# VH-VL binders against Sensor protein DivL (divL), part 20

Target 1, 212 residues: Sensor protein DivL (divL), of Caulobacter vibrioides (q9rqq9r547to758)
Amino acid sequence: NVSYELRTPLTTIIGYSELLERADGISERGRNHVAAVRAAATQLARSIDDVLDMAQIDAGEMALEIEDIRVSDLLLNAQERALKDAQLGGVTLAVECEEDVGLIRGDGKRLAQTLDHLVENALRQTPPGGRVTLSARRALGEVRLDVSDTGRGVPFHVQAHIFDRFVGRDRGGPGLGLALVKALVELHGGWVALESEPGNGSTFTCHLPETQ
Short names: E, the ipSAE of ESMFold2; O, the ipSAE of OpenDDE; V2, 0.75 times the mean of E and O plus 0.25 times the DockQ between their complexes.

## First folded at step 17 (VH-VL; framework fv_ustekinumab)

Design q3 (from p2 with heavy chain S104T; at its last look DockQ between E and O 0.72; V2 from the best seeds 0.76)
Fold by OpenDDE, look of step 17:
Structure q3 (fold): chain C 212 residues (1-212), chain A 123 residues (1-123), chain B 107 residues (1-107)
Amino acid sequence: as target 1 above (212 residues)
Amino acid sequence: EVQLVQSGAEVKKPGESLKISCKGSGYSFTDYWIAWVRQMPGKGLDWIGIIYPRDSDTRYSPSFQGQVTMSVDKSITTAYLQWNSLKASDTAMYYCAREGYDSTGWYDAFDIWGQGTLVTVSS
Amino acid sequence: DIQMTQSPSSLSASVGDRVTITCRASQSISDYLAWYQQKPEKAPKSLIYAASSLESGVPSRFSGSGSGTDFTLTISSLQPEDFATYYCQQTYSLPYTFGQGTKLEIK
């Protein structure tokens, strides 16, 4: 219930911020301030969700709701959700899904959450003019979901720890997002991987079994 | 306040062992790599190595490999640099530094530095 | 190892001057370049990261530019407190390496 107590006021802040952004008679400076408030509240909401979800996973209380999921729809929906942010960041957000990928059995909500975190991370890492690509392929008895970016990449020594839980927020950082991705994918019986080179972007891969 | 506080100056003889410390405070100690940097008198900066406090993943400069040992005690948020047998050539200022993050992720610059530990090795 | 070469090794300038220090990497390091300021008997202080990003609290008269192999630190209008030694550092790969330093002295 703590979740509800935290989410409710944030939803309110976000909602009113959005209304103010569209209001007539507000100065450009005012709009910028409202946008900043909205952005901060949205980020806080995400952070809270991540913490709560991780806690639930740690407690062994997160049960997956398994269903048949069309992989192409999964990617397209993720693209749609992130499109505005991509546009604001001047980043091209593309989907490359092979036709033979078909369906997988998994929790649609949690896989969507996984992709959202990966896409968010990718967009954060990618400068204007760059590209983020969601892709999927079926091979070797698994479905592989890739989120690739043309950003700064990941330092070599950090790569082995990229999915660690980062709780320090003094100057930012990856936070819990990637850790949550790892946890959610592992709940599906899969595993995650990173291929990256500094200066040449990154590819995060979710390896998911075809059947649960 | 985010800070790194290092142990005091050391005066040693060749052949002696030494362990200096760097204590982090004001931040999540296990989230940030800690680097050690040597500066010989009147000279530039030399990177010694870096350690990840969470699991003690260590990476050494080839020039310092086998010459020093980095370690951490997470319980007291402290990093250590150790010599088993000091040489006169080890005389230098030694800094610990945190490899920082920005709002978009990590950057491999050292954003927080200790005040330094002067090590003097002489007969 | 990646070698970092700074130029000049030393520089004399006056308050108010525009000062430029360059750093060259032996191979491409993208934008993985940091600049530090060090005053006598003090620890280095971070100025610039990611080649052009200003560290928090650093005056806006400091700026960094460049990518690949050639980088520049610029002080638009030198202040008395800016006389110090400056170092570049590549953060592209281990082992990390520093430039030999540039000592900025008062003319």
Scores: ipSAE 0.855, ipTM 0.931, lowest interface PAE 0.6, mean pLDDT 94
Fold by ESMFold2, look of step 17:
Structure q3 (fold): chain C 212 residues (1-212), chain A 123 residues (1-123), chain B 107 residues (1-107)
Amino acid sequence: as target 1 above (212 residues)
Amino acid sequence: EVQLVQSGAEVKKPGESLKISCKGSGYSFTDYWIAWVRQMPGKGLDWIGIIYPRDSDTRYSPSFQGQVTMSVDKSITTAYLQWNSLKASDTAMYYCAREGYDSTGWYDAFDIWGQGTLVTVSS
Amino acid sequence: DIQMTQSPSSLSASVGDRVTITCRASQSISDYLAWYQQKPEKAPKSLIYAASSLESGVPSRFSGSGSGTDFTLTISSLQPEDFATYYCQQTYSLPYTFGQGTKLEIK
């Protein structure tokens, strides 16, 4: 109920911002201001959705819509959705997928959401000239989805807590994205791992069982 | 206003116990590690250790392991540094500090510091 | 432990001078290096994180550079309020360690 009250004004703000951004007669300065408003509203809408999704998962109320998903398409679609952000950040965004990985049983929307959060995190951590790689492989009765970056890595003492629900926003902070990744992968019967050495980037791996 | 407020100065004798406090306000206390730092009179900064309030994950400098105990009380957003038996060599200024983040990534600088608690241990 | 060696230990300078303070780590710490300013009788204040990123509210005359083992804090035009002791700190791994400090004094 609360979600409807918040989403309606936000979608209106986002919609009108898009119209203004593409409108004739608006100055370049005005176009930049509108783009900033749209970006902020979009980020807020995403944060609200993350909170609501986490609450639904906590209540045991999220039902997965399981389907056959081609893993290569899952990765390529995630790359396409993030390509503009990668280019703006000067980061190479690549996909490396074994030919024989094939299909997985899962919820396409939720797995896409999972990858989007991991890619957003990787791009945020990776300076210009760096690289983010989406990859997958099938082994040992599971499919592994990897998001690797050449960014700053994760401090050793933080690694055990990186999936916590970070609420404070006085400095921005990590937010709920990685917590949601963990929750969504666990709903699919899997788990998420982190491999990182500070200064040498990070790899997040979603371990997804071949059968649900 | 994000703030760390420490308890007042202490004058103690060797062998006495002491517990000093650091109260955080204006932010989500459980999202950030809290560190303790010692500064002996006229000297530099020594990192004592760091504690994560959400689950009390605690890491000590080897130099301070077994010498002092860090703890938290989440219900009043307060971190503590405690000695069971003070020594004259414990005379120093003690700071608490928060390990900060930003919106573009993780960083580990102490972005907020308490005002310090002077501990004097003498006969 | 990662040892941080800071130089010089003290430095005399005049208002308007360009000042450079260096910090060397005993092993590579990537860009996990912070700089702090401490005035007499006060708590340290964060200036720089991630070797080169300015904390909010820090004047642009402060800059940090370096990666790996060698790091530099530069004040491009010294102001009266900049006379203080400066510390570097590695934030690469626990235990965190500080340099010995550089006392910047008015000439």
Scores: ipSAE 0.710, ipTM 0.851, lowest interface PAE 1.3, mean pLDDT 89
ESMFold2 (binder alone), look of step 17: mean pLDDT 91; pTM 0.937
ESMFold2, look of step 20: ipSAE 0.702; ipTM 0.846
ESMFold2 (binder alone), look of step 20: mean pLDDT 91; pTM 0.936
OpenDDE, look of step 20: ipSAE 0.847; ipTM 0.927

Design q4 (from p2 with heavy chain A35G I50F; at its last look DockQ between E and O 0.65; V2 from the best seeds 0.75)
Fold by ESMFold2, look of step 17:
Structure q4 (fold): chain C 212 residues (1-212), chain A 123 residues (1-123), chain B 107 residues (1-107)
Amino acid sequence: as target 1 above (212 residues)
Amino acid sequence: EVQLVQSGAEVKKPGESLKISCKGSGYSFTDYWIGWVRQMPGKGLDWIGFIYPRDSDTRYSPSFQGQVTMSVDKSITTAYLQWNSLKASDTAMYYCAREGYDSSGWYDAFDIWGQGTLVTVSS
Amino acid sequence: DIQMTQSPSSLSASVGDRVTITCRASQSISDYLAWYQQKPEKAPKSLIYAASSLESGVPSRFSGSGSGTDFTLTISSLQPEDFATYYCQQTYSLPYTFGQGTKLEIK
């Protein structure tokens, strides 16, 4: 109910911002101001959700709803959800999934949430003309989900701290996204890794055990 | 308003110890590396090192390793630079600075600087 | 350590002039290059990060370009408040290193 109380006013602000953005009689400057308000409210709503999910995990109160999930659908649905953001940023968003990866056991909502955070991070790091690739493979008794980008990469001193819980970032973004990725993958009995060389992009890999 | 406020100017003699401070306010102190930069009179900028307040991960320039100690006190959002035994060659302006991030990437320029602490070591 | 070489070391110019300052790294640093402005007896101020990204509040007459080893800071139309010393800094690898500075003075 706390989630409802926090989310309701933000939904109202986002909704009225959308109406104003499409209204006749608003100047170009007015449209820009409304778009900024909507962006800020949307970011705040996502940050609140991440905080609540993290708190639930910390309390040991998040129970996964395990089901059979088609990995190709998981990746394609993540691509669809991020397609407009990728196009607005001038970034190619691709899915490369081996046909024989098949199914995994996991919580579809939480795995989708995990991929959404990784894709959002990759798009933010990748300048126009770059590429983000969602891929999966089955090997060594696990399924590996990769989100790879051709962006700036991650400075070496930052890599040691990339999964820390960042709060109150002054230019935007949830700050908790990668910490939540780690927590959700660990709830599935897996682990997450980063491979990056500064200037040569990044690859985040979720290692998910075949049986859960 | 994001600020870094440094302790006041110091006049010291060779062999004395000194600890200068840098207090951060207006932002989440543990989310950002805090760096120290030396500027000798009439000279350019030298990177001393930086420290990550969340866990005190500390990185020194080889030129300064063993000559100074960086530390933080998270409870009062303050970083420190310390000498056990000052030399005349330590006379300089010392700046603290925050290393910035943004949602578009992990950039690493110093986006906010303290006002500087002048340290004079003579006689 | 990566050496950063700025040129020129000093420069005289008039209000309204177009000014360029260059910075060369001893090895490739991709786009991990920052520019700072420092006025006498003041702390440095961040102008540009990631070689070409303008910090918030910095006037659009400032621009940065380059990648790899060669970088340029440009002021398209010099204003009275732009007379200062400018430093580049590589942020690719530790230890961080600065260029020696370029002092921009009124002609």
Scores: ipSAE 0.705, ipTM 0.847, lowest interface PAE 1.1, mean pLDDT 89
Fold by OpenDDE, look of step 17:
Structure q4 (fold): chain C 212 residues (1-212), chain A 123 residues (1-123), chain B 107 residues (1-107)
Amino acid sequence: as target 1 above (212 residues)
Amino acid sequence: EVQLVQSGAEVKKPGESLKISCKGSGYSFTDYWIGWVRQMPGKGLDWIGFIYPRDSDTRYSPSFQGQVTMSVDKSITTAYLQWNSLKASDTAMYYCAREGYDSSGWYDAFDIWGQGTLVTVSS
Amino acid sequence: DIQMTQSPSSLSASVGDRVTITCRASQSISDYLAWYQQKPEKAPKSLIYAASSLESGVPSRFSGSGSGTDFTLTISSLQPEDFATYYCQQTYSLPYTFGQGTKLEIK
């Protein structure tokens, strides 16, 4: 209910911002302002969703809707959703899915949400000319989903805490996004990992069981 | 306002123990590493180490490992630097500083500094 | 440990001058480089992070550039309040290390 009350006006702001961006007779400066409003509203919406979802998880109220999911489709759909942002950022967004990955049992919505957060994080970390790669493989009784980037990496001392809940965003921190990724993957009975070296990008891995 | 406020100047003798403090305010204290930097009189900056207040994860410079102890009290958003036995060579200005996020969202530089605590150790 | 070497150790300049300070790392640190300004009996102040990003509230006459091993802090037009000691710091790996400092004095 609270979610609805917050999401509705944001949807309106975003929608009208988009309309204004396409409107005739608006100066370039005006368009830039509208774009900024849209971006801010979109970010706020995401932040609210993250907070609400985390609260739901903390309360033990988030139940997974388990179904058969084609892993390749999961990656491709995530790519599609992020393609525009990648293009705007000058980043190549690629999918590398092995043919033998097949299906997994999980909550399609929540896994999509997981990938979106990881991809968004990757894109944020990757400068123009860089690359973000979504990949999946089946091995050792699990399905591994990887989101790799060629960004500036994660400092070594931060890596152990990368999935912590961050409240401070004075300079734009990871917020709850990565924490939510961890929570969602763990709800699936899996676990998350980070491999990163400063200056050499990062790979976030979701380890998911083959069966739920 | 985001700020770090350090305890006052200390005058000690060799062999004495000392614990100085750094109180954070205006931000989520547990979200940022708190670093300590030594500056000997007329000299440059030396990184001592930093501590993550959330779980007290600590990293020390090898040069200071075993020489000092960092700790935090989250309930009062305060970080501490402690000596069990001071030496004359410990005479210096000591700064605490917050390691802030970079524009991409990772820890990078010390963006907020305390005013410093002058520690003088002499016979 | 990564050694940071600043050059020059000191320099004299006049108001309005363009000033350049260099910092060299003993190995590649990507863009994990910060610049600080310190005035006498004051705490250091953050100027630049990530080699080229200007901290909030820092005048635009300050700029940072470089990647890998060679970095530069530039003051496009020196102001009276800019006379101070400047330090570079690598945040690439532990332990963090600082340059020895560059003292900028009035000519």
Scores: ipSAE 0.853, ipTM 0.933, lowest interface PAE 0.6, mean pLDDT 94
ESMFold2 (binder alone), look of step 17: mean pLDDT 92; pTM 0.941

## First folded at step 18 (VH-VL; framework fv_ustekinumab)

Design r1 (from q3 with heavy chain S28T; at its last look DockQ between E and O 0.72; V2 from the best seeds 0.75)
Fold by OpenDDE, look of step 18:
Structure r1 (fold): chain C 212 residues (1-212), chain A 123 residues (1-123), chain B 107 residues (1-107)
Amino acid sequence: as target 1 above (212 residues)
Amino acid sequence: EVQLVQSGAEVKKPGESLKISCKGSGYTFTDYWIAWVRQMPGKGLDWIGIIYPRDSDTRYSPSFQGQVTMSVDKSITTAYLQWNSLKASDTAMYYCAREGYDSTGWYDAFDIWGQGTLVTVSS
Amino acid sequence: DIQMTQSPSSLSASVGDRVTITCRASQSISDYLAWYQQKPEKAPKSLIYAASSLESGVPSRFSGSGSGTDFTLTISSLQPEDFATYYCQQTYSLPYTFGQGTKLEIK
């Protein structure tokens, strides 16, 4: 398995980098270098996962495991997973789920993955003191999942291409993350959208059908 | 190395057509918007337009709309700016530039510039 | 269109001086402001993006500040290689627009 072959050494690199960061006797400069190594390895791991998942989807080999999913739990779990990163970034991570949202049929793992990518993206774009909000509502025969941020938004000419597959992640570029979000949501029979205004943050929306 | 290399200087007469080029290398050409900027002799910078190489989505400045045409050939990672009928007032330095990604991950200033193409139009 | 106005149009300074160039937008552009340096017969070079972010490879003596309508480029200690023309650019909306430029000359 290519995934394991690549992830194992990366996990090792990340783990030891973390240990070194906490080690005594490391100079400030050395600590910074170790942090850079950890960051790079973490980024590489994410990139590899994205590439592999995308390849699987492209090949038509990703089968969804459909189950009943409580939408509120989906959001809360995503919040929990991202809470540490949000705190480190000084960002408030909130969940706003309507009581009547209830259950959806979908692949819990893949929807979680979708939210993780969106939340990660939102956190990356949100400065300290800002807010990222996960929300869900049921309307018009679909369940709408929103990830909103109070970042600086997205220029209008870029918005139409925001879900494109990008190879590079220069300066925190989207890479394949948003493309994967689109692919996973579409695999569920849904669609994705962006609402954003420069200077006024962004909202990424996953439109999921109520039934699969 | 990431770079944009533009075609050589052009000397033309009014009414002639012209197509200048900007070749990107060292990066994924289709991932970044390419802008064109005009600088008349001794003057400031004028934004002409921007094109997304992936699907040739184009946006022109109103001042240049209908005056020039932007295009790309992805197969050779090259962007083009062309005139169907040059005017003396088109005399200027023309730059292509890449719009990069900023820290928020979507857009940036023009982080990479071509060396410029001098276009001289005179009777 | 958003108009960008730089001040001053020209400035004379000496090596070691602190230099400040301002740029004003005709409307709020949040932090969608870039600064460029252009030397004679050369292409512009990116210095600052997002109003205050330093471009890779740019010396730390360069800094940008501001939000909304008023922005500032500062060179903390002018070096000989810093004599050039500087431009601000709004990236808030299309069409992109530049300031008229500030020529920084040696005193």
Scores: ipSAE 0.838, ipTM 0.921, lowest interface PAE 0.6, mean pLDDT 93
Fold by ESMFold2, look of step 18:
Structure r1 (fold): chain C 212 residues (1-212), chain A 123 residues (1-123), chain B 107 residues (1-107)
Amino acid sequence: as target 1 above (212 residues)
Amino acid sequence: EVQLVQSGAEVKKPGESLKISCKGSGYTFTDYWIAWVRQMPGKGLDWIGIIYPRDSDTRYSPSFQGQVTMSVDKSITTAYLQWNSLKASDTAMYYCAREGYDSTGWYDAFDIWGQGTLVTVSS
Amino acid sequence: DIQMTQSPSSLSASVGDRVTITCRASQSISDYLAWYQQKPEKAPKSLIYAASSLESGVPSRFSGSGSGTDFTLTISSLQPEDFATYYCQQTYSLPYTFGQGTKLEIK
């Protein structure tokens, strides 16, 4: 089983990297090298999971585990998972969600995954001193989840292609994250949109129907 | 390993057609926009246009609209710039370039350039 | 079209000098500004993106600043290999446009 075979060595690399980062007797330069190795291994593990999830969706083999999900909890949990990254980047990460948005029918794991990719993108695009806001509203028979940033925005010519499947290993790149967002939201019967003007930040909106 | 390799220099007469190429290698060709830039002898840089290889979304500078055609062949990771009828004023160096990314995601500088193709059009 | 105006058009300087090249956009382009270096008979090389971010492998003596309409490229201590023509480019909106270039000659 190829999935198992790939994850086992990466888990080992991540585990030993974490131990080394916290070890006594390692120089500050050495600690920085180990942190870089851990970050790279963690990113590789996420990339592998994204590829496998995308392949499963393409094959029509991903079945959602639909449940009642409190939208405010969904947003607050996403904020908590990204808090350290936001602090390291000097970015304020906020949640603005009224309790009366209530519940949504969806797969909690996959919606959390969706928000994590959107927040990661927003933090990457937002320089220190900026702001990322997770919010939700209920309107027009839908729940709309917004991830808004005060970052650089998206160049006009790329906006229609932002959700493409980027495989790129070279020099960072967007990867599969936004493509997976689109795929996961579409599995829920919804759709994603971008509103952005270069220099004026971006807002990604997931439109999730109330009936799943 | 990441590179753009352009076809060789061309010497042509007015009225002839020409298609020059830019082959990308060492990276995922369909992930990146490819631009074409003209540099006339002793002059600065002119942006011709940009093409997205995944679906051939193509955007031309107004100065070049109708003067030239950009295209791609994804199967051989190659972009093209083509003239149906060359003019002496088309004499220039032509570069292809890739719009790159950094660790923050999208950015808009051309990070990889081809070596250039010199096109000379004279009677 | 967004016009990009560079100043000066040419410049002579000595090794060790601090050199500043400016670029002005005809409208606000936020930080969507790149700087390129081009040596004779070579393709341009990316130097700075997003107005102030240094490309990997570019010496730290190069720096960029500015936002909106006014941008500068600074070489803090000029070296002999910095002889080149420098171009700014706005990448805010299509069509992309370049400044006319600044030819830097080193004595």
Scores: ipSAE 0.681, ipTM 0.838, lowest interface PAE 1.4, mean pLDDT 89
ESMFold2 (binder alone), look of step 18: mean pLDDT 91; pTM 0.936

Design r2 (from q3 with heavy chain S28T I34L I50F; at its last look DockQ between E and O 0.74; V2 from the best seeds 0.76)
Fold by OpenDDE, look of step 18:
Structure r2 (fold): chain C 212 residues (1-212), chain A 123 residues (1-123), chain B 107 residues (1-107)
Amino acid sequence: as target 1 above (212 residues)
Amino acid sequence: EVQLVQSGAEVKKPGESLKISCKGSGYTFTDYWLAWVRQMPGKGLDWIGFIYPRDSDTRYSPSFQGQVTMSVDKSITTAYLQWNSLKASDTAMYYCAREGYDSTGWYDAFDIWGQGTLVTVSS
Amino acid sequence: DIQMTQSPSSLSASVGDRVTITCRASQSISDYLAWYQQKPEKAPKSLIYAASSLESGVPSRFSGSGSGTDFTLTISSLQPEDFATYYCQQTYSLPYTFGQGTKLEIK
């Protein structure tokens, strides 16, 4: 519907922008312009999706489709989806899943979406040569999903509000991404946390109940 | 256009109270920490503190803790800095400034500044 | 508190010159360092954030480098409009602190 109506032309813009970026005979300046268009369109697409999903959640209209999910597969699939971007950014993307994590009950799509947002955020924060790690463990009656990065970390005063809804996304600000992560995790009956130290990276944690 | 507009110059006597203002426009006021910076005549910059307009979360420099109070009125996208009892040593230019987001999606420097409010305190 | 020390406090240069200003932190601040330009009777203007990132709209002749405790602001080719006072600022920890400033004057 509205989402698709907006996503389709954006996909087109993104696709052709990518083609132009690879085209022969384009000036460096032109290539930069095309890259900017691609980046803008991609950002717009993400923003639209976030807004729509958040609106749905706010309206209480997002119903979870609960199924048994193998946590290891969840992480590996997220890794696979982000692998190209990680490589382009010169970032090592690793998965560390404990053997006893097993299955959780949840909405596979929404948990995948959650991880994607966290991984995307982590990749943005991590410079070339850095590392992003997806990990999971089962403890204390919950499954803990972690996305850690070796970026520059987050000051404490920012940490307190890291999951807030940000309408303005100047310079690629957080936008609704992390807010959506929080919302989706909470929709699963869980909660989110951030551990970070300036200069020493960040770890975003999703605490999910073992049983829905 | 993103901008911060501050209230006009103030001339006060020691012991008087004062409240100066900084109005944000052109951006989502509640999304950015808003800082206050003091610059005494002919001197450098001193960070006073900043406030998060969304919930009025505040952080003060220890040097200014208890000396000033930061507040906001979100309905009019305005931040305030106030003194209950001014001192001659409070004579300075006071700037409000927005702490922006960097390209990685987090905090950066003060990217937008008000024009400043000159406060003169003399007997 | 983290002390920021700029060097020099003042310098004179000519149009076209390469100018370097340094800032030293009393402890490591990673890349949490910003540079500002302030002209007389004007508010400071952001130049550099995160030690080396150029603020939007700032000419490419400005550049920042450094990490840890030692940082540098460089103007590759000084322009007439660049004569001003420059400040570094650490945003690593509260309270935020500024260097004492470097006044760049016309030779």
Scores: ipSAE 0.846, ipTM 0.925, lowest interface PAE 0.6, mean pLDDT 94
Fold by ESMFold2, look of step 18:
Structure r2 (fold): chain C 212 residues (1-212), chain A 123 residues (1-123), chain B 107 residues (1-107)
Amino acid sequence: as target 1 above (212 residues)
Amino acid sequence: EVQLVQSGAEVKKPGESLKISCKGSGYTFTDYWLAWVRQMPGKGLDWIGFIYPRDSDTRYSPSFQGQVTMSVDKSITTAYLQWNSLKASDTAMYYCAREGYDSTGWYDAFDIWGQGTLVTVSS
Amino acid sequence: DIQMTQSPSSLSASVGDRVTITCRASQSISDYLAWYQQKPEKAPKSLIYAASSLESGVPSRFSGSGSGTDFTLTISSLQPEDFATYYCQQTYSLPYTFGQGTKLEIK
């Protein structure tokens, strides 16, 4: 369908960019240009996926595939997926999850997607030498997943609109990522909160009820 | 090209009303806070406030609260600054400005400015 | 409200000089500090955001530094087009406030 037709050219661009990055006879400047093309194509592919996922949710057409998920594995897998980006940015990426949090009922793919957006946001905002922490706790009939950073924080007037759909941001920022986080958590019957003081980092918390 | 284009200079008498405009183009108007800034003749810059066009969330500097009204018409990507009763002390250059952000996070610098609207209030 | 104090209020310099303008906040504002350039009869132009990040298209001779309460704008080698008035602005909390300005004039 439409998603297949949009994604196929981008996969080709990404693939050939990888081949060029490894090719002999490419100058350092040329290799930098190809890396920039690959990065842009990768980001475009992610943006397309986010748009399509949001549209599916808006239409009431996204069905969650509920399963038992070990919370510690969910966090450790998210850390593993982002570890290279954290290292390149000079940011410590840590997981703090006690084993007694145990299992939750949820869609593993969509919860992973949720954490990936939150971690990407945290890494984007955290300068070298900073820290991003994934954590979880069970309390009051819910599981809380936290993504905390030691970055710049969020200005108070921005916090009121942090989960808006930013489809036209032309310099970067969360785009649809945080709106999608909210939508995916709400599909699980939960809600998302932000706690931040400008200059003192941010914590995003996903509140997931034990009964989905 | 991203730009803010403001309405032309105004000459008014004390007690008159006035509405000046700022039209944004080349960007998604509803994704950015839009500010108004006053510069009195020979003086520095004063932040009047800003408005978020998506839902008209509006924040005023305390010194301007009740003195002016900010509004938007997002169908024509235009913001307005309005006085119900001008005073001679309102004589100033008025700028609109977009609050920007970068790819590493959120920041609050005004990255795009309108050309300014000179408002002169004299009897 | 957070008060922003610029120093000096006025400065005379020659082409090629290294120029430093300072801005002090009445309380910590982290790195939520911007610098603007304004020429006569023109709108302000953004130079620096987040205390030290250079806006796109701004020459590399401009640099910003500082965090907390003390901030500095530096022009490493002054050019003829740099003679203007410079303002700092805190963007940490509302109401946003500007410094009073520094007028940079040619000797």
Scores: ipSAE 0.692, ipTM 0.844, lowest interface PAE 1.2, mean pLDDT 89
ESMFold2 (binder alone), look of step 18: mean pLDDT 92; pTM 0.948

